# VHH binders against Rho GTPase-activating protein gacQ (gacQ), part 1

All scores and structures are predictions.

Target 1, 189 residues: Rho GTPase-activating protein gacQ (gacQ), of Dictyostelium discoideum (Social amoeba) (q54sl6r67to255)
Amino acid sequence: GSLPFLFEEELPTILVQTIDYLQLFGLQTPGIFRENGSLASIQSYRSLYDNDKPVNFPPHEAHVVASLLKAYLRELKVPLCTFEHYDMFIACESIADEKVKVELLKKVIAHLPPFNRKVMKYIFSFLQKVVENSNVNKMTPDALSIVFLPTILRPQANTDLEILQFTVEDSKSTKTLMSSILLNYDEIF
Positions, changes and structure headers below are counted from each chain's first letter, unless a header gives other numbers; antibody chains are not in Kabat numbers.
ipSAE, averaged over its two directions, is called F for ESMFold2-Fast, E for ESMFold2 and O for OpenDDE. V2 adds 0.75 times the mean of E and O to 0.25 times the DockQ between the complexes of E and O.
Where letters were taken out, [cut] stands.
Atom coordinates printed by the task and the answers are left out, and those that the model quotes come from them; centres of patches stay.

## First folded at step 1 (VHH)

Design b01 (framework vhh_brivekimig_d4; at its last look DockQ between E and O 0.03; V2 from the best seeds 0.00; counts 0 for: pae E 17.4 > 2, unsure alone 61.4 < 65, placed apart)
Fold by OpenDDE, look of step 2:
Structure b01 (fold): chain B 189 residues (1-189), chain A 124 residues (1-124)
Amino acid sequence: as target 1 above (189 residues)
Amino acid sequence: EVQLVESGGGVVQPGGSLRLSCAASGFTFSDYAMSWVRQAPGKGPEWVSSISGSGGSTLYADSVKGRFTISRDNSKNTLYLQMNSLRPEDTALYYCAKDSGYYEDLWSGYPDYSSQGTLVTVSS
């Protein structure tokens, strides 16, 4: 018989569990990804994952879990959208023609490492659901460009201060990227 | 007014099975995730399982994974919990709860059970 599963790298457990949880409890939460959860709780869960211990999220911690997801992505040594491709993503922002912009985004994303592209596709599929509930959670594509995009797209920097400065400045200038990717998800991925 | 009515509890031997039901009314059932919570004698409430509004996603406490299955029928406004391989430590009052997804609704007031729950007793 055929093998039931493809031999591919599995998605990180923390990514799968946090997104699964947020699909249950986060989609209808106002300010999801904007409002931070308890730092102590976030650190506690981080410690559990770092030590490969089982994690069970209670139903009342949407902000904590959302913050945990952001923290995980932000703390990657190399962002999901790699440093090498940062300038190309930023260049896409300045393109006025949406068709041209989408074509370029498609190319840039296609040049990401295969696993990064897989993870990105997985995350953005979830983010589409977040946006579908924006009437309640207030997470429009524009909002996500501010509060979420910087976790996966940032310039290479030597210090945390530099990272913070660039993140703040670039977040203001990358307002349309999230929208362009989400609205053209099927074409890009 | 939101109303939740649990049923299906009873006495069962270790290794046995039960199926709990929760009839919901007073809100658009399919728009909300639903949860099962249990409270054993002398213990605080324990979260058991949750299911998304559409039923496409489920979560379980480690203590019940592989043994319990949460499901729902949105056409009947009913939540279910299939409980297999029951253990004495599963003995508790079981409640269903509507999950708002609002962080502020939780911890201080969670869970607020106005229903009587359904009693599950696992004993030889």
Scores: ipSAE 0.000, ipTM 0.232, lowest interface PAE 11.0, mean pLDDT 86
Fold by ESMFold2-Fast, scan of step 1:
Structure b01 (fold): chain B 189 residues (1-189), chain A 124 residues (1-124)
Amino acid sequence: as target 1 above (189 residues)
Amino acid sequence: EVQLVESGGGVVQPGGSLRLSCAASGFTFSDYAMSWVRQAPGKGPEWVSSISGSGGSTLYADSVKGRFTISRDNSKNTLYLQMNSLRPEDTALYYCAKDSGYYEDLWSGYPDYSSQGTLVTVSS
């Protein structure tokens, strides 16, 4: 799949339905976004969305729904943060002054296409709630940097090994980036 | 429980050679790409090399290309790094890292390199 760049008015159905479910049933789930769900269930839901069929998530499917959300974001042809802005996001980590870093992050995010900014605002509002429940779910900004951030922020590369190279080299930058955006959500969005 | 144990480091003169090993356990070794990552004193981690699960594809950092060779023995669950023509700037703690399955594993995003590493010192 891809983001609906032709329709700037509404958030994608899969994004809204997965996040709505996770806000109601997933925030108290230990290891949400980290732990395994049923691959068969994920594939089943993916098939329903691909064929524009109605989707209803039953109780106790938080890991499946979280993985479906990550798969959707990862499979976008252009990641949510875009390829064009990758170097600017990574450069934000090297800024020692947190106030200056936040101001630059705000500017980088402001330069994203308006629809990407809208989607990112929606996602990070939800991730802030995940982190607020980290005493139960164990998902800190650092943990989300490892399991979630790569779904929306990746460099342009032709092979999975090239993506791995950039991911490893920039792991420190991605870790601090997630924390800075979440802690300063109201200033950035 | 994923476990990675590096060995083979030591002190060597410039121009010398070392072979590093990483013993892996707790996962199906052949299903995952593996990497070598190093951290020099006072610096952040630097990616060195990666190899696909089958061993059919390899990648190298420009700083080590032509000098280092990554390989694996899936029957022994072991990753190797053959280091030739060593330079003082190769001095670092070397870690092996499991590809977290970024594109194939829906649950993880980054390589796992939480092991203790093996120290390589190249002194003139």
Scores: ipSAE 0.011, ipTM 0.396, lowest interface PAE 9.3, mean pLDDT 81
Fold by ESMFold2, look of step 2:
Structure b01 (fold): chain B 189 residues (1-189), chain A 124 residues (1-124)
Amino acid sequence: as target 1 above (189 residues)
Amino acid sequence: EVQLVESGGGVVQPGGSLRLSCAASGFTFSDYAMSWVRQAPGKGPEWVSSISGSGGSTLYADSVKGRFTISRDNSKNTLYLQMNSLRPEDTALYYCAKDSGYYEDLWSGYPDYSSQGTLVTVSS
C-alpha cells in the first residue's frame, strides 16, 4: 500500500498497535529489530491486517511484532522517505560537519509529504526509547541504521530483490543517518 | 526459496485425533528448529509447539501439553503434529514455521515466505 498525504489523517492501526506492544514488551529484548520472528506468524498477522480482521498480540512475541513492523514499512509501494528524496538522504551522509548535516536532514524531512513526516516523527520517537535501552537490547543507532533504515529508505527498483540488494549496499553509506536523526530529534521534528 | 506446505486438517469430533504434516523445501531442514502456530477465527496467532533441528528437544504451550506431540522426520523433510483429545477450542488454522534467527534470512527470504495453513475444526 501507500501512505496518505493528508496532514490530518490518523496513524495506521498496524503502526500504532505494533509500537504500543514494543514499548511494553520489546524495549529490553536483546536484538530487537535485528533477530527475526517466526515468518509464518508474521505472514498470518499481515493477512489479518490486510483483511481488516482483529489482531491481538501475545505478551512474549516481541521479535514477531518487530518483524511485522519492519515488513509493513518495507512493503509500502512508496517508502516512508519517498523515492524523490532518496538521493538527498544518501547525500547527507557525506557531510562532515554534523551541524550542517542536521540542518539539511531537517530540511529534507520538512519537504516530505506531511503524513510521511508525521509517521517518521512517531517512529523515531519510539526508536529513541529503543536506543535509551541499548545497554540491555544491544540496539545502538548504528545497529538500527543497518537493520531498520532499509525499511524506510530505498531507491526505485523493479523487484523486491533489487531493492534489498541496492539498499544493503547503500546502508553502509548511510551508517550515521539514524544516529544524526535520533540524537537531534527535537531539532529535526 | 523456502516453501512450507501444511496438510492433514479436517473436521473431527471432540476427543478425536488428527495428525498434521508440513512438507519443507528450499533449506537444510535438519539445521533448523521448527514450530507449529495456530490461529482461531477472530483471534491472534498462538504458538503451539517447537522442536529442535535434531528432534532431541521439544517445547509445548500449556494449553496443549500432554495432548499434542511434535515430531520430525529429517530424511523426508517433514514436520508433524499429532493432536489427541481434541477440544472445540483447538479449532484453528494451523501453520508450520521455520525458525531462522539470522539477519540475512530475514532480508533475503522475506517476504517470500508463504504458508496457507491447514484448517482443523473440532465440532460434533
Scores: ipSAE 0.000, ipTM 0.090, lowest interface PAE 17.4, mean pLDDT 78
ESMFold2 (binder alone), look of step 2: mean pLDDT 78; pTM 0.794

Design b02 (framework vhh_brivekimig_d4)
Fold by ESMFold2-Fast, scan of step 1:
Structure b02 (fold): chain B 189 residues (1-189), chain A 125 residues (1-125)
Amino acid sequence: as target 1 above (189 residues)
Amino acid sequence: EVQLVESGGGVVQPGGSLRLSCAASGFTFSSYAMSWVRQAPGKGPEWVSSISGSGDYTLYADSVKGRFTISRDNSKNTLYLQMNSLRPEDTALYYCARDSEYYDSSGYYLPFDYSSQGTLVTVSS
């Protein structure tokens, strides 16, 4: 899959339905986004979306729905943060002054394609609610940097070697990126 | 359900060798880079080695480079770590992980949804 080009396009159905579900049923689920749901259930729901069939999630499938959202974002042909802006996002991590870091993140995000920015604003609004419930769900910004950030921020690596090299080098450089964006949501978006 | 089952650990003398195995199920194994991560007693997790989905590319931590060899058999959904010239400081629980979510080259916290068992390697005289 790919994201629409025009800002006026509706948000993808899978994005809206998964996040709407998770806001109702997922916020108090321990390990949400960290623990995987049933692979058979995830594949079943993906098949329904791929064939434009109606999807209804039962109340007790938060891990399945969270895994489905991550899979959708991970499999986008161009990641949400884009390949073009990858180096700028990584560079933000090295900035020790939080105020300077936030100003740079704000500029990088402002330069994303308008629809990507719209999707990111929608997703991060939801992730703020996840973090606000971290006392119950145990998902801090740092935990989301490990399990969620890689679904939207990855390098344009055309070879397996490049993918491995970026994974090894950049694991040191993304630790606080999620927390900086989430804690400064109102300033950035 | 993604499942990773490690085996092959044991007790070995310094200078000895061990081969670790990881049996993977519940996902398309050949589509994912795989890693070995270890945790020594009283210390945080340390990344050991990674291998690309195709098996054509490998990366190693400086502490194990030249002594350990990572490999995979995609037809059997199995990851391997051949450990030679073992040292007391290699003593740790060794975990198999998919590279995208459970990897740490600097001691960053790793949530172990896919692998909670590990396999214990003890190097002692």
Scores: ipSAE 0.000, ipTM 0.208, lowest interface PAE 14.9, mean pLDDT 80

Design b03 (framework vhh_brivekimig_d4)
Fold by ESMFold2-Fast, scan of step 1:
Structure b03 (fold): chain B 189 residues (1-189), chain A 125 residues (1-125)
Amino acid sequence: as target 1 above (189 residues)
Amino acid sequence: EVQLVESGGGVVQPGGSLRLSCAASGFTFDDYAMSWVRQAPGKGPEWVSSISWSGGSTLYADSVKGRFTISRDNSKNTLYLQMNSLRPEDTALYYCAKGEDYYGSGSYFEYMDVSSQGTLVTVSS
């Protein structure tokens, strides 16, 4: 799918249910978002959401639920950070002065569609809790930049070659972006 | 439950050739870009080559371009690296890596499974 147009729309059910589950069962899970869940289980849950069926996550499926959240975000027709703003987010990574970087990030995020900002604020609030438990779950801001950020920040790619070029050239260059956003959450959102 | 098993390494003289294989299981192989990454003794990992999910597009590190060929057989869930004109500086443990969310593994090589053994390639005279 797609994200709603209007700010006052409710957050997507899949987003709320996966994050609620992960806050209860995922924060102490080593390798959360890095380790893969069962593909069969992920596909099963996707099918339930796609057909508006009730979903209940059993205990001990943190990796499946985390993978489902990533899949949902990855498969949005327009990524959460949008295609239009991709170059501006990448430019932020190159800024050495932290105050200038944060000011630019604040402006870029402020220019996102209102509902995208609402979703991003909700997700990053959750990711702060993941990072607060990094001594147990091993997921630092840098680790989340590598395994999570590509689900919400990607260039518009029309060919296999363009996707490969992003993977090789750009994905490594955003390593500190997650850290800057998470550490400056209250300034940015 | 992702499992990757590398094989085909060995000892060769400069100018020799080797073909590496990576048998994949535990995920839908043809949904993901795949990469080869190497780590020389005492050094950090270096990306070598990547191939798209379909096999239609390939990318190579400048150090191996024209000498190495990456390929895949989606019917066998297997990734290959044909290495020609080998040089002493190609000596390393070679690992295959799965991309995440249709992106190649180049972004994630630092999270390679510590239990993965890789396959050793030694080029010496």
Scores: ipSAE 0.000, ipTM 0.322, lowest interface PAE 10.7, mean pLDDT 80

Design b04 (framework vhh_brivekimig_d4)
Fold by ESMFold2-Fast, scan of step 1:
Structure b04 (fold): chain B 189 residues (1-189), chain A 123 residues (1-123)
Amino acid sequence: as target 1 above (189 residues)
Amino acid sequence: EVQLVESGGGVVQPGGSLRLSCAASGFTFSDYYMSWVRQAPGKGPEWVSSISSSGSTILYADSVKGRFTISRDNSKNTLYLQMNSLRPEDTALYYCARGDSLEEYFWSGLDYSSQGTLVTVSS
């Protein structure tokens, strides 16, 4: 899949339904986004969305629904943060002055396609709620940088192994990026 | 409760071979991608290999490609890593990790109360 160009398009159904479910049932789930759900269940739900079939998530499937959200974002042909802006996001990690870092992050995010900004604002609002429950779910901003950020921020690559290698290196070096965005959400969005 | 128990490590000379096993319980093993990750003393986790739920798709880190073979037996809920032509730089604690996302391998095995299995390659 691909994201729409026009800001006025509605948010993708899979995005809204997964996040709605996770806000109701997933916020107190230990290891949410770190632990994976059943691959068979994830593939079943993906098939339903691909065929425009109704989806109803049963109780006690927070890991499956979280994994489905990550899979959806990861499989976008162009990642949410885009290929064009990848180097700028990575560069933000090395900036020691927090004011300069936040200003650059605000500028980079403002230059994303309008619909991508809309989606990112929606997702990060939800991730703030995940972090607010980190005493129970154990997911800090740094943990989300490792397990979640690679689904939306990845370099352009031609093989699955190359994507894996880049994702691994970048997740090690960008763990403070998620923290900076979440802590400065109101300034950035 | 998810549990992963690694075994098969030991001390071998350079050029030697070892076969690691990971016994999984507390989840439907056949539904998940499985991975091997390793951590050398004082270093961060390094991804080694991943295998799809059916075994049809297999990926290796460049550092082990051609030397290591990942496999699984879904009837026994067990993941394997056959390690050949071992080198001193392969010395590490080896962990198995659950997941269908390659990006999550850093944490999955370490979070399951697993101690890993120690592989020491020395002359």
Scores: ipSAE 0.000, ipTM 0.143, lowest interface PAE 15.4, mean pLDDT 79

Design b05 (framework vhh_brivekimig_d4)
Fold by ESMFold2-Fast, scan of step 1:
Structure b05 (fold): chain B 189 residues (1-189), chain A 125 residues (1-125)
Amino acid sequence: as target 1 above (189 residues)
Amino acid sequence: EVQLVESGGGVVQPGGSLRLSCAASGFTFSSYEMSWVRQAPGKGPEWVSSISSSGSTILYADSVKGRFTISRDNSKNTLYLQMNSLRPEDTALYYCAKDYSTPEEWFQYGGYDYSSQGTLVTVSS
């Protein structure tokens, strides 16, 4: 899977439906994006989307829907942040001056393909709402850097084992990246 | 604490059969979906099969569909995988998992926390 070629105005149906559901039913769910939903349920919904069948999520499936969103993003042939820009995102983490860091993040994101930039803006707007409810759901920007950021930011690798290895190692190197983007959302997007 | 103990692996010739078992403790087994995940030598983890808490919903990876059968006995807190028509490409370390999302997430967030040893299946002539 890759993001399909669509007009810039159109967001993928699975992205819109999962985020709309999570905004209504998921924001108060402890461990949202950290706790796993059932793989059988995720695969069932995935099959419905793959066969262009209608999908309707029941109210008590927040972990399944969150896991489905993460799986969709992870399965993209080219991650949302792209392979070409991976090193630039990682380099931003090392910048001590917050103003310089934000300016570079803004430039890196501005250089993403227009559709990727639009999708990222939509996702991070939603993640701000997740963080605003962290008193209940326990998902801070740091927690999202561990469990969510790897679904959209990963290096190019030839095997699943290399992807796993890089995901584990690099999650430690991007601790403040999610916080910097979310805190400076209006400046960056 | 969650504990999962796999058994039943071994060496078998192509076309042979094996039955894997997973003994679960430390949680209400009947309340959770269970899965089998495998890791072949030099490859990443691969999801094999999942079964719902009641046993009413069962899913298989395309690579094993028609050959493997997942089942559970909630009265014994045990998960099973019946493997028939085994192929050399089925050679792997097999793990059972609770509430499995993806292979990557299982190893990163849940797999190592369960003290699971896995059970080795080798298919060779």
Scores: ipSAE 0.000, ipTM 0.192, lowest interface PAE 14.2, mean pLDDT 79

Design b06 (framework vhh_brivekimig_d4; at its last look DockQ between E and O 0.07; V2 from the best seeds 0.00; counts 0 for: pae E 16.5 > 2, grease 28.4 > 24.2, SAP .717 > .668, placed apart)
Fold by ESMFold2, look of step 2:
Parts: C-alpha cells; sequence; structure tokens
Structure b06 (fold): chain B 189 residues (1-189), chain A 124 residues (1-124)
C-alpha cells in the first residue's frame, strides 16, 4: 500500500475515518491503542484505502481501527513530528519549569510544516478524549506516551533495533511530553 | 534495571522446529506489548511478531504466519516464539523487544528495550 503525502491541504481520509470511528466506538474500549487488531484485517483495510474503495468499519472493531491509525502514522516516510524537530522535542522534556517547557513545545509545534501541525492538533484533540475516559479504557497520558508517542516521534536511524540498543539516560526522558501537550492543549494549539 | 534475555537458538535442518524464550525482569511484564524481531546476516531488522500485555492479541509478519506462534506466560515473565517448518530464510539473530518508548533523553523509538539476541541457523 501507498502512504499519502502529509503536505496535502485536506486531512487524509484514513485519518479522519479512523478518528471519527474511534470517537464513537473506541473511547470506552479497555486497552485502546495498547491491544492490536488482526494484521490481516489491517492490511485488508489498507488495500481498500490504497485503491480508493469505500471503507466501512464494523462497530466492534475498535482495536483494528486503532491499529490501522497507528500503522498509518508509523509508516509515514517522515514521522509526524519530523526528523528535523526531533532534538527540539527531546530538549523540551529536559526543561524542569513547566511553563517554559510548554512555551517551547508551542514554538516547536508552530514551526512544524503547517499540515503536520494541523494533523497533530486533530490527533491530540482526540487523545484528550481518550484520556478523559481513562477510568474505563485505562489509557493515561503515561500509557499513551508508551504506545502512541513512538508512532509520531522517532529519530532518523538505520534500524529500530539500533535505536533500542542505545544507552538509556533517563527512564522518563519523553514520558511527560504527552501529558504536557495534552494538559496544555488549548495554549499549544 | 530492565533486562531481556533470550534463549533457545541453535542450528536446525529445514522443516525443523525451535522454541525461543525471552526472560524479562525489572518491569511489570504484563503492562507491555512484546515483540520478536530478527536480523538476517547483511540485512536490516525485520519485525516478526507481537503480542499484547494480556496475550489476547497477536500479530505476525506474512513471512511467518501459520508457521510461528508467539505466546507469553505473565506468571513467569517469559515471552515465547514457537517456530515450526523452519526455512533457510529464517536464519537470523532473533531479538525480543518491549514495545514503547526509549526513555533516554537522547533517543526515542518504538521499542523501549531489546536484548542481544539468539542465533537461529537453518541449514542442511
Amino acid sequence: as target 1 above (189 residues)
Amino acid sequence: EVQLVESGGGVVQPGGSLRLSCAASGFTFSDYWMSWVRQAPGKGPEWVSSISGSGGSTLYADSVKGRFTISRDNSKNTLYLQMNSLRPEDTALYYCAREGYDFSSEYLNWYDYSSQGTLVTVSS
């Protein structure tokens, strides 16, 4: 399958349809974004999107749809947060003063390509709803930092295993980025 | 300290079977998706399989579907890969990896931690 170009003015159909579905059927789903759906189902839906065929998700497929969204983001040639801004996002995590961290996050996000920022705003608006339902779905900002943040923020490297083998400097180095963005959504976006 | 230790690799003839194990410690094992990835000589890493924290969801690469079975025993903090009908193309270093984010201030990735790997060689 093909991955659409993120420089388009309109939001990609797959992004809109998966998020619309998850807002209706995924917010109360335990382990949403942690539990994966069938790879065969995910690949079947990707084929439909690649061929511009209509896609209608059944109401009980939240894990498949969440997996499809993650796969779409993970497979972008350039991650949503871009390789260029990766170091700036990491630097934000190291800032102890929350007000200063949030102001830098706002600036870094504002300097993303305009379409990338539009997509981030859209996704994080939805992720706020996921967190608001965490008493049922069990997906806190920390949990989303583990399972979702890697789909949009990654360094440029030759292999995923190469990245994993680098020395760990701090167990919480980017775990607060998700909560800082989500808790300060209105200021940042 | 998070630790992942593989075992079960070796030399096997085509059509044979092996079972890989990955012993995990230093974290709440059941909270994390776990993956197997492999790296053949001279090639980049290839994702093989993933399993949810509860074990209720499994994913497989098309190249191994129907031949490999991922499983976990959360009471023993152990991840498994049962590999049947092995082919020469399955020859690789096999790594287990915890899905998530590397918490280093220097790097982020989709796999938080990995091990050194265990070698599987399929030859006659």
Scores: ipSAE 0.000, ipTM 0.128, lowest interface PAE 16.5, mean pLDDT 78
Fold by OpenDDE, look of step 2:
Structure b06 (fold): chain B 189 residues (1-189), chain A 124 residues (1-124)
Amino acid sequence: as target 1 above (189 residues)
Amino acid sequence: EVQLVESGGGVVQPGGSLRLSCAASGFTFSDYWMSWVRQAPGKGPEWVSSISGSGGSTLYADSVKGRFTISRDNSKNTLYLQMNSLRPEDTALYYCAREGYDFSSEYLNWYDYSSQGTLVTVSS
């Protein structure tokens, strides 16, 4: 059964270890979160985490680890930005006034489950560092909107095909959200 | 359009050797990990080996380690699989695949693989 009290949960190990690794080896990697890693390696690491086995990433596997992080987020039963709040995030995209947009985003994010908000804050802190190195890794906020945002923001779908279709559509319709959140990180979180 | 065309299969005796080739087109070959996958009669697909875009990293299934060697020539857009010390259990259709993660599936899914494959038969 569900616990009646909210407990502060620790961040998932896979999240902490992948982000720690990417902060060391991924920030200066061109095409991070865009380029493909070994599918076999990704699945192997995922299996290890799923079975609570120790994982040590070797050097020079930034693309594998980045892909592993994306896979983990995308495979969540409910996305980090929950299905319930999807429409509100999309509504924020259509707001022309940046100040109004940021205020609304702040409210929407504040209404996420506490653990989701905590994880989001943690991830976006890291993504700020990614963007700071965009001159080398080519990951601008716009690029991240395409290759990363769909892993945490998607509509509820009934079939795998629908999920794929929505992923493509969402990447086109949410161009400014990543930038707005990253540039106003301290205000939003 | 992405195209992958395998060749080099045939009939060989146990302990024999074969070299498979895969000609790739329709994408930037060197940007992708490539894999060999095989399917034996009555069995599901089995991953065999993978190689990074640059060729600097290779991975093998336990069943083929020490016997098979994956390589690539990016100037020719070609993937290779050298198979030594072949066994009857290596008998299968061998497919070349462009690696990519399908986030919608719990299975190993590659972006693309050939519909034809090349048949390897190991028999005395």
Scores: ipSAE 0.014, ipTM 0.267, lowest interface PAE 8.0, mean pLDDT 86
Fold by ESMFold2-Fast, scan of step 1:
Structure b06 (fold): chain B 189 residues (1-189), chain A 124 residues (1-124)
Amino acid sequence: as target 1 above (189 residues)
Amino acid sequence: EVQLVESGGGVVQPGGSLRLSCAASGFTFSDYWMSWVRQAPGKGPEWVSSISGSGGSTLYADSVKGRFTISRDNSKNTLYLQMNSLRPEDTALYYCAREGYDFSSEYLNWYDYSSQGTLVTVSS
């Protein structure tokens, strides 16, 4: 594929460049990750990465850069959290005891491939900074569960209609998952 | 804060019609795909229909295709579901949901929907 795959030991360039930009220019942007950037701009940057060309993000492109990061994660052949572990992540939400839920999340994440765990650790460190600025950007852990989590945790399905049905069924089961992981980041990672 | 308020439900006889509305606020309505989701008594949620931000693309569950029509009025931030030829199995609490759909990546967000809903009962 034209985008970097999670088969290397080094963090992908697109991941590092988008997160670096968003930490400098995106943390105070209302609706970051929720509001879409210009589709034409997103496609333009995707083309540059696909053709291994230099990328330089201009000012005031936070929504475009955030959308590009989400697109990159969504397009991975196997999501960051994997298809294999999907049911276990969803099951964690049903656990009423927060301590038991965190212990299960820690075990599930520990069983991810080492590189996936490394990438996830890097991304969630960044998402903590997003949440720390939620007073301005309005992106709470629950909001990130809705708009960001599906880029890394999604069901395996053969058709768009099956994906739509699975996401409807599981949408409520993911609502506090981001909160549990972010609040317990040091224990989990 | 994103708010979705459903209305238009009621009791109707088989073969009847109802029009549901969803008033949206707290986001740029025209930028988002919108969906209708329903939950029948004692059953899990079922996806019904989706419409693109511009209104140019629509999708329907096989169970409602040809009977239901999804539409939107971006000037009023309102989503609609016209329900014709209603059947007893259409009895459910109907929810309005926001979802992001990206044509370039076919990206689909988890459903962001209200817990309020509007009740549709189809009975003789």
Scores: ipSAE 0.051, ipTM 0.501, lowest interface PAE 6.4, mean pLDDT 83
ESMFold2 (binder alone), look of step 2: mean pLDDT 80; pTM 0.808

Design b07 (framework vhh_brivekimig_d4)
Fold by ESMFold2-Fast, scan of step 1:
Structure b07 (fold): chain B 189 residues (1-189), chain A 126 residues (1-126)
Amino acid sequence: as target 1 above (189 residues)
Amino acid sequence: EVQLVESGGGVVQPGGSLRLSCAASGFTFSSYAMSWVRQAPGKGPEWVSSISYSGDSTLYADSVKGRFTISRDNSKNTLYLQMNSLRPEDTALYYCAKDLYGEDYFGSPWEGYDYSSQGTLVTVSS
């Protein structure tokens, strides 16, 4: 899929249903977003959503539901952070002055398409709750930078080799972005 | 820390077979997708194959599809690549790679990799 163009559009059903489930059943789950659920279950739910079939998540499937959310975001034709803004997000990592870094992050996020910004605000509000429970679930902002950020922030590439080269190089450059955004959520969104 | 030790390379004639192994330590092997990446002399890295944490899903580069089989044994913390019908263009140093992001689906190059290994040399002479 693609995200809607207009800001007044409703949030995608898969996004709302996965996050609602995870807020109720996933926040106390060790390794949420790091550990995976059953691939068969993930693929089954993806098929239901792709065919507009009803989806009901049973208890004790937090890893499956978290993986489904990540897969949905990863497979957007244009990532949530967009291809056009990729270099600007990466540049923010290198800024030593936290106030300057936050100001630039606020400007980059403000320039995203309105619906992308709406989705990002919704997701990051949820991720703050994940981090608030990090004593139990072990997911710190730094851990989320490793396991979650790549689902929404990726470069444009034309070949598998280019994707591999960007992935190897840029994984070194994003380690504090999640922390900066989550800590400064109210200033940025 | 993370350690990946490849073995099984060697010299073979075209049409021959080799089985590569990668012994992993320093992380929970069963929680991560794994990949094979190769680098021919004087060329950049080329992704070869990936396997999900459970072994249920696999992905192959078009150049090796139908000839190579990736597999894993989570009880032994070992990744394998069975290479059949080898061609001169398969000559390369082969590396195994851990997915940085711990996904329970087959990895793709854009999801990130961590490979800090010596590789194992495969030479296919004609």
Scores: ipSAE 0.000, ipTM 0.175, lowest interface PAE 13.1, mean pLDDT 79

